# VHH binders against Flagellar brake protein YcgR (ycgR): the designs that were tried, part 225

Target 1, 263 residues: Flagellar brake protein YcgR (ycgR), of Thauera aminoaromatica (c4kar8)
Amino acid sequence: MAELSTPSPASPAPLDGGRGDELEKFTLRGARQILQLLQDLITHRGLITAHTGGGHSFMTAVLKVDEERGRVVLDPSPDPQANRRALAAPRLTCVTQLDGIRIQFPLVGLGEGQDKGRPALFAPLPAEMLRLQRREFYRLQVPLAHELSCLLKAEDLARKPVEVSARVIDIGAGGVAVVVPTGAAEFVIGGTLPACRLALPDGEPIELDLEVRNLNRQTQRNGTEQLRVGLRFAALPRAADTRIQRYIFKTERALNAKARGGL
Below, E stands for the ipSAE of ESMFold2; O stands for the ipSAE of OpenDDE; V2 stands for 0.75 times the mean of E and O plus 0.25 times the DockQ between their complexes.

## First folded at step 21 (VHH)

Design QC13 (from MC4 with Y108L; framework vhh_7n9e_1; at its last look DockQ between E and O 0.36; V2 from the best seeds 0.61)
Fold by OpenDDE, look of step 21:
Structure QC13 (fold): chain B 263 residues (1-263), chain A 119 residues (1-119)
Amino acid sequence: as target 1 above (263 residues)
Amino acid sequence: DVQLVESGGGLVQAGGSLRLSCAASGFTFSSYAMYWGRQAPGKGREWVSGISSGGGSTAYASSVKGRFTISRDNAKNTLYLQMNNLKPEDTALYYCAKQDYEWGYFQLWGQGTQVTVSS
């Protein structure tokens, strides 16, 4: 009986650092608001994915908020290596969900110690916390079997126009994340890629303008470096939006059915 | 240690021009996209412009498009922002930022350079 390793729930990826101005309306900076939200996380025993960089993360929870000392207490990983990475990281990106709302916040200055005789991680209170409602930021992980692609029109280092076929790794109502070989093209956050083509399984490619919102270099297990590009739909026609939504819905339904043993 | 040192700010009249510079050190400058941001009094940090590692791609906030030009000299490890037709609303502390490819966003460093545009 081969124990079907339950696919480890894909650690929610950090939100693409968009234009600071767009996320500002969703960013809490008030001390009381931050404290309340952290307390809510404690109350609901919300599991937090703490990203340490380099594609590494571990599961944690907020155990306590120490208002007097201005610090948050986190549950350490059972993996000593994860804790070492966390302590070595200049910044943790913590991602969680509460009542269908995605919460993301940075922690800087992580330290280790003891809380009431138990090992704990300590950090100063976050200066800001991002709250995003699911509906706007849900991202479907594209099944490998679907082979979604996006033809990117960009420029190379010599400023020569290039077309790069990029694999779509996730898609949502607001955009796509793609992977390209490192050095395939030049990208900059805020840059526009005009007249790109998104290939969906249901018909002809959708022509659309894309805006670069995020750039991550990732090293694959095989040692190959790739660039993950987060792209926003700049001007999506209504018909295209409908097609994308339909694809997402259909795919989610199929994935759920498969997970339930129906396929 | 990563260091970014902004310069070139000052007082200028509306319609005037300034050229900002950012001297970068402590990292391979040519391998990173670079950005300008600004913070006006009482406002949050605002993205202004970006340039890819090789300079082949540039981006601008709508508020500065057509007036500002970002450029870089990788041999000198220097980022530039040419600001023309300056307006009072451009008054801010201007920061140089480095792309963080690990987290996917840019990080602002340095003390910034003050730009003040008088009416």
Scores: ipSAE 0.830, ipTM 0.943, lowest interface PAE 0.5, mean pLDDT 87
Fold by ESMFold2, look of step 21:
Structure QC13 (fold): chain B 263 residues (1-263), chain A 119 residues (1-119)
Amino acid sequence: as target 1 above (263 residues)
Amino acid sequence: DVQLVESGGGLVQAGGSLRLSCAASGFTFSSYAMYWGRQAPGKGREWVSGISSGGGSTAYASSVKGRFTISRDNAKNTLYLQMNNLKPEDTALYYCAKQDYEWGYFQLWGQGTQVTVSS
């Protein structure tokens, strides 16, 4: 068998944001919003990965928006086979990033032609665009000297309970991000970690339920792999919320004072 | 490249059961968390369920908890979704997806399999 992949005439609509119930918050459907976002991509010369289905993709860019004809103009691939796959696909799923925000949009009805004598690809304006931000609200970067930790109650590969002490790297009103060694426990987006314990300065640890929102993996220079786990407070008692807000406020003020005193 | 092929969809009456499969290739299946999602006609996209790489942790949308069971067979590179007590609102195109550890979330790579629940 020479080919293990199965080509597809259509790319499926992706599930973004981890939890589908929040996807609509990040979806732009207004014509003005879509035009503005496309213009921003043009201005910043953003490179776009265009998925044609079956695991195939090519790099492109939005060259311009033709408002009069209601279409976008894309840079064709230097690979003619990639262009043929794009033209044969019923939908092109475009993925890019602008100013730290992931952007996705479908293009349907792709055609080929020329724009001012240069080869180009054309499609009607997308009916929707996703603008997905990994951060919800402000997150304080926790100073290393504070040694904030969170005891996670999770499960291992054998479905046995494990406790993992994780360093807290940022904290906000809605959650924390922590780091753990890869393989220390089993994590899945949407998973709930009950009865975890968040250790703040100046008090007893806070017992709370956490929900996994994102999972990032990086291999460090020494070959060690770590996992960054984004965690949402699943239920937050008012007293716990107050303690977290006080910590954030005090730490921000202290960091601002240190920055003014340090050159 | 990553390849995900869903199967097992079909037409069932309300209260019935259906089992979906997702055959995976092009990556080390046992190293990745896997997910099911769905898109109903005229509705937005919806996350349904997830399972960790070893199968030790699972998660479900509240709308399916207690009725759906996600599972995986790492020896066969296959992800499953057992759907019991199906309701008309479960009618959707169902997709499987692989965890994306660089961006911290996942993308769908399969064609989807249609599930239609009649009353």
Scores: ipSAE 0.564, ipTM 0.874, lowest interface PAE 1.5, mean pLDDT 82
ESMFold2 (binder alone), look of step 21: mean pLDDT 84; pTM 0.844

Design QC14 (from MC4 with Y108V; framework vhh_7n9e_1; at its last look DockQ between E and O 0.56; V2 from the best seeds 0.69)
Fold by OpenDDE, look of step 21:
Structure QC14 (fold): chain B 263 residues (1-263), chain A 119 residues (1-119)
Amino acid sequence: as target 1 above (263 residues)
Amino acid sequence: DVQLVESGGGLVQAGGSLRLSCAASGFTFSSYAMYWGRQAPGKGREWVSGISSGGGSTAYASSVKGRFTISRDNAKNTLYLQMNNLKPEDTALYYCAKQDYEWGYFQVWGQGTQVTVSS
């Protein structure tokens, strides 16, 4: 009886730090709104992925909102090492979903203590909470077998034009995340990469302009450092959009069928 | 500790120019993309410009494109913003920000420098 290792639910990656202006319309800053949303998370017992940085995360939940003290109470990890990382982190990025809406919020100033005789983590109330509807921000994790790639036109440290073939790790209606070797090219958030080529399995590469929205350095298990680049489609032709959507839909269907034992 | 100290702000007439500087310390400056942001009175913080770690790639908000130029001197650990043809709508507190490669976005640690453009 091969214990089907339930694929560890891929910890939802933090949302790519978009241009502050684009995310503002989805950002709650009102004290009452924040309190209400936190209360909703409590009511629904929503599991939260708390990212501590460095690719580390743990599962938690909001246990209580202490309005009088202006703090949120979190469930500590059963892993003492995760709690140590959390306490050492200058910031936690908490990610969850409620009613199909992605919620992301930062916690700063984490401390440990006791709540009613039970170990708990404490943080000041978040100053802001991001609320994003799924349709716009859903990202398909690209199966390794599909080998999606994106040819990036960028510049190197010497300001020479370079073409970098980047593996696509996730794709959505609004963009892709790719991984490149560290030092392969120069990137900056808000920068435009013109005339890039996205290779899909169904035909010729799609030529498109890409905007850099996020830059993450990640260390792989083998110790190799890679740069994850979040890219937005700057101007996507309708035909290209249709192809991308079709790919996403087809792939999701196949993955779901496989998960159900149909493949 | 990461420190960013902005300078060069002031009062200028519309059509005038300013050059902002940001002195960086407490980290390997040459290894990080750097950014300028600004916050106008009663408005949220907005991104203005960015430059890659080596300076090979730059980006600008549409509102400042063609008027502002970002640059850096890695030997001096200094970020610059040349602002030309300034407009009243450019009035804001300007911040220097460092790329956070762990979280994927940029963070602001500076106190900012005030730019006021009079009509």
Scores: ipSAE 0.836, ipTM 0.945, lowest interface PAE 0.5, mean pLDDT 87
Fold by ESMFold2, look of step 21:
Structure QC14 (fold): chain B 263 residues (1-263), chain A 119 residues (1-119)
Amino acid sequence: as target 1 above (263 residues)
Amino acid sequence: DVQLVESGGGLVQAGGSLRLSCAASGFTFSSYAMYWGRQAPGKGREWVSGISSGGGSTAYASSVKGRFTISRDNAKNTLYLQMNNLKPEDTALYYCAKQDYEWGYFQVWGQGTQVTVSS
């Protein structure tokens, strides 16, 4: 019997699903922190995937930061159509890694111009950057030759159980990312997929529960829509953790040996 | 131009029930996973529940599991949250949110509807 007020909405921010954890603790909003992270990307010459929507993306890099004017300078795509999509997009979602740490940030208000006589793309500094700096967010990029897969036990659009064999694209101590065809199963952030089976090269598949942490749409080169599903391991047994860590260590060692002994 | 309009909040006694609605427009509702979140006074935002685009998968925060039920009607572009056995700690502004598949998380919220649970 009291009049309810309508308070103002909270600022948009990513929510961490599942256990109620909030990704806000990994979100940088301070100007100095953002500038420092962008400078780190420049120093390490980090390649950035810029998503323009509709499953389209292009590769870019931050070439410089104009701190005085609050702008970033980006490397344009050699594909003119990619640049046109980027300029028309209301937002670029930029994704990259620094030493295995996933970094994600939005850019709005992209424009084109020149920097020192060379074509360049410009945008205001992002208002936020997501840096997922915990060991559970570190991810090894899985070599295609390993053909790692994860059998997901999910539900289809008719709410019936389905099993989906999903290719594992990265793996870390805390989880995996997989790709599945769009529509193969229903997913929601915070959802639990019980009794999934992760196939590593050296033994029987590991049975584990997985929790959905993020969902990205993308289009393959052949036009097929797919969904990237970020999955967290729930209550991982020590033996399974050891096998996963050993796989990561051996694969990194093999990649390092190839780099030293290769051309 | 995404719009999410929450309704159904109010004052209830502990142990009572409320049904929240979220009317969606400006996007193809049936193509997106949808979520409820809440923010209590002086606290951060808390994820409450989610439902996949077709309704084939649901998820709940442990604090509400068994008491709250998320559902959707894709023909009416409406998301629902049935809240039973309400407790004073459920007092909050409740928001619905749309999945952002480019960002990979949530970024769009409605204005919210106030739920106040008296002891």
Scores: ipSAE 0.629, ipTM 0.887, lowest interface PAE 1.2, mean pLDDT 84
ESMFold2 (binder alone), look of step 21: mean pLDDT 85; pTM 0.855

Design QC15 (from MC4 with Q107N; framework vhh_7n9e_1; at its last look DockQ between E and O 0.35; V2 from the best seeds 0.66)
Fold by OpenDDE, look of step 21:
Structure QC15 (fold): chain B 263 residues (1-263), chain A 119 residues (1-119)
Amino acid sequence: as target 1 above (263 residues)
Amino acid sequence: DVQLVESGGGLVQAGGSLRLSCAASGFTFSSYAMYWGRQAPGKGREWVSGISSGGGSTAYASSVKGRFTISRDNAKNTLYLQMNNLKPEDTALYYCAKQDYEWGYFNYWGQGTQVTVSS
């Protein structure tokens, strides 16, 4: 009986840091607000995924807020290697949820020490905290079996038009994330990719304009580097939106049914 | 250490032009998309323009589209912003930024160069 290792819940990826101006309305910068939110995280014992870069993360929690010293105290990982990565990282990206709201904040200047005789991680208070409601940013992880693709119309380094077939890794009401080979095309945040084609399982590809919102280089387990491109639907026709929503809903139901042992 | 040094700002009359430069060091410049942002007094930081690593793709905020042109010289490790038909609302501290491919957004802002457009 091969114990089907329950796929470890994919650590929530950091939110697309798209146009800094668009996220501003969701960004808390007030010292009092930040302190309150951190205190709320403590009160609710919210688990935090701390991203150290390079696709690595560990689970932590805010243990204490030291207002006098202007620092936050985090629970160290039981994995010494994770702690070493965290301490070596120039920036820690912390992701969590509170009352259905996604919270993301950066920590810089991480150090190790002791709090009341227990090992702890220390960082200066975050300068900003991002609060995003789930409904607006929910993304379905596309099952590998569905093989969703997006034909991207872009330019190469020589400014020659190229078409790149990209695998869709996640999809939401507002856009898709795709993976492309590194060097396949030139991308820039804020750039528009016109007349792209999103292939869904239920019919003909959807033609749409896409806006680049995020660019992330990822190294696969096999050592191959890929570029993850976060794309926003620039102008989605109503019919296309309906199809996308239907796909998401149907897929979610199927995944949930499978998780419950029904399929 | 990543260093970005902006220059070329100044006082200009409405309808005038400026060319900003950003000297980059401490990283392989040609391997990174680069960006311009700005911060007006009392406002948050605003994205202005971006250019891909090879310069094959460019993007502009709607407010500057048709007036500003971003370019780069990878041999000189320099980013440029040509600003034409400047308006008072373009008054801001202009920053150069580097793409962060690890986190997916742009970071490493310089100290900025002040652009002031008089009416």
Scores: ipSAE 0.831, ipTM 0.945, lowest interface PAE 0.5, mean pLDDT 87
Fold by ESMFold2, look of step 21:
Structure QC15 (fold): chain B 263 residues (1-263), chain A 119 residues (1-119)
Amino acid sequence: as target 1 above (263 residues)
Amino acid sequence: DVQLVESGGGLVQAGGSLRLSCAASGFTFSSYAMYWGRQAPGKGREWVSGISSGGGSTAYASSVKGRFTISRDNAKNTLYLQMNNLKPEDTALYYCAKQDYEWGYFNYWGQGTQVTVSS
């Protein structure tokens, strides 16, 4: 090694990404909260992808929590090589979902043994677990017929200004989600898009600043891959907020009327 | 086989500079936005900077804007962070992270590189 600053072996694995200040809101560190979440995974028979590093992973499940010994019991892989990789790894990064919410937690000190005469994997309880809930605000799903759009003032690969007309798929008090063709512009979480224009059916487009909060790849029914961009209103004038709330109210009322009259 | 290996950390006096590197393998590096984060002792993880897949868009935390510069070399599968005018509050374990387009956020995979800024 040429570097003398390498970390010690078995260094703790980081949790799932995001802006650091936002991530702490979703991190469980209390022992009781961690035990309850593990019990929920057991109760719902949640399947867990356990990452051993180097691109290797195996499917597992939490079989039980041994509170008396402070251990979690995992289902071993039917593939002996996967079990050997897991036991050799300094840590496992466990990833799963519960009710559509991403859950992630590290396990260190994995060992093998038997539970009630059956092969099992054991580890100390994790010191923290992440429950990542993406949204805190209501978002109206924009009817396709409205063709609501937002003109994004972004940058291309050469850092040159580019304007992209993006379809708005949901809208709320705090922001919008839009879809754009893959490669139409460059986006990064934390990036700011100044002077974008949100086109509502009534009146002139609203000029506002947007901040990129999430980026997903989305495949439409016709097989086209597009980028879903979650955008937060960075600064929202009062008049713009009023117009957005009015659009949401009118659209909700219209959708409710259609539902009452539909057969 | 996603691997991110951070390097370039060390001990430096306040006002000094360091250049961090993140060597990436196991994925098509040029197709992913990349990020730097850091974790000071006893604190949660803090986002530091991000760069789009082609390098056309960058973003910085307010605490480092004007002092740090993120960059990438897609031919070498390497992400960089140039850190200038370092302050004691920049002391932390620095991690690089890869965009996760399925979840919509980013993931840290490496062990990090320690940066220590003394007075």
Scores: ipSAE 0.687, ipTM 0.910, lowest interface PAE 1.0, mean pLDDT 83
ESMFold2 (binder alone), look of step 21: mean pLDDT 85; pTM 0.854

Design QC17 (from MC4 with Q107T; framework vhh_7n9e_1; at its last look DockQ between E and O 0.45; V2 from the best seeds 0.65)
Fold by ESMFold2, look of step 21:
Structure QC17 (fold): chain B 263 residues (1-263), chain A 119 residues (1-119)
Amino acid sequence: as target 1 above (263 residues)
Amino acid sequence: DVQLVESGGGLVQAGGSLRLSCAASGFTFSSYAMYWGRQAPGKGREWVSGISSGGGSTAYASSVKGRFTISRDNAKNTLYLQMNNLKPEDTALYYCAKQDYEWGYFTYWGQGTQVTVSS
């Protein structure tokens, strides 16, 4: 059995759920662009979630870019086990936001060492960085006072129809994010929820089809488990799009007016 | 440690069928949504199908709807993909993947199983 073939290294963990071609136009590959974006993250003290695979991650930051050696310097975790996982991982997937824009980049060849006498992690500059900057990715954080909800028509464990009234936490031109109690319904990335109803303040609910794009579990301080469901509008009529964009514009205008009036 | 072991691939003629299996260990299988993906020669990896943790919801890529059926047996910690009416375009290395609820997407862990469909 020896020498027939060695097992492949652990596969990289793609962040896009296998649909990377939709994101290619937001991918930076130029050395100058990458250096500038990393420097922006340093300047804004951006906190980064570094995924090591296996459902594990840790918080870090880019401390500096060593341009002469072509390396980034990362803040190590205070948890030694997290550092060991990061060093053992074939790929570290870093995710953060800069001024509300999603930033994502891989690091390979992670090593440990010291920077000015302090523990640090090092990696070659990433070969690419995702900078997801376009209008359709903007998401307004919905004010709690608006009590926006979306009635989801989903299925339970027995594949029977169930309706779930989900609170909308953000909304944009291309979709919404909602929260539901864990176990309220069965969700899977790529699943479609037909004939859901989005309730906006200005009129009758909008009937629309939704597609599940991401699923996060969150534990609240009181121990309650919630599921954050990222949803894309699958078939959005023009009139519905107009109402959604009008809601976003008016809400932002109202928030800006409140901020000025608070002087 | 999380392990996913794919099996059931092989060489089949167009129009044929195969059933893929994915044996899971190192985590509570019944608590996670599971997925199949594939990588064709010269292409990137693409999502094929998914199934919720309890099996109540399923989803398929348009290219395989009506031909492929995802299922799971939570008592045996096993994920399945029944592939019918196979086409040469289905030739790929097939991987199973586990939902990552912290990150929000899914992650591939295995080496995959090769499916080759001849004309």
Scores: ipSAE 0.727, ipTM 0.928, lowest interface PAE 0.8, mean pLDDT 83
Fold by OpenDDE, look of step 21:
Structure QC17 (fold): chain B 263 residues (1-263), chain A 119 residues (1-119)
Amino acid sequence: as target 1 above (263 residues)
Amino acid sequence: DVQLVESGGGLVQAGGSLRLSCAASGFTFSSYAMYWGRQAPGKGREWVSGISSGGGSTAYASSVKGRFTISRDNAKNTLYLQMNNLKPEDTALYYCAKQDYEWGYFTYWGQGTQVTVSS
């Protein structure tokens, strides 16, 4: 009886760095605020997913804040390879949740050492920490069976209009993430894609304007490179918003029912 | 090592123009979207403009739209920002930034060039 290893809950992906301006209201930059939030993480023993890049991450925790030295102490991974990746990474993206609030912060300048005779990772205090409430940033992973797509109106290298059919991989109240073949179109963060069409299972496609908020190159297991594009709904009509919300709710309910053995 | 070196900043009167340049090295310039950001005194860094790897797509902050033009020369590994009709509120340290496709954001690597617009 091969114990089906329950797929480890997908480590929450880092929030796509949106327009610096929009995230600014959720960004803590005050030294006191940052210290307090880090202390709160310590107090609550919050597990942190530390992303090292390339799709790699490990679980850690803030063990201590050293105010005198201006550094944070992290629990090293039991995996030596993960620690090596962390130390080699130019930046760690740390993601956690506290009281239903998503917290994300960068660490730069990671080093290894000992804290009270135990192996530890050290980094300078983060310069900023993001606090995001769940409701605003919840994204539904779109089931493959739903085959949601978004027709993107973009431009190619010659600035010629092109239409790209993109698979929707996740959807939320504020936008979608899609995957496109590398080179299918030219994208830039902050760019606007006008008059795109989002296809939902429940009816006619929704026409909407999209703003590029994130761009990630991903290599698939088969070696094919894809571009993940995070898109914000620039202007969503109320009717469209209602349809999207309904889809999300219905899909979540179905997924939960299936998970409970009901389907 | 990635290097970005900004130039072209200076003192200019309101309504004047400047052209910034960013010389890039240490990476395949033509494979990355590039951006301009700026930081005014006492303010955080803000996004100003972006251009796709091939130059086929551009974006601008609302505050600079219609006044600034981003461009690139991939053969010269150089990013440009033409700034017209400059305003005192445009006074800032301007940074050249490289797209990070691994993290899904852009990273500032340059030391910046100072732009000062006088009233």
Scores: ipSAE 0.710, ipTM 0.911, lowest interface PAE 0.7, mean pLDDT 87
ESMFold2 (binder alone), look of step 21: mean pLDDT 85; pTM 0.856

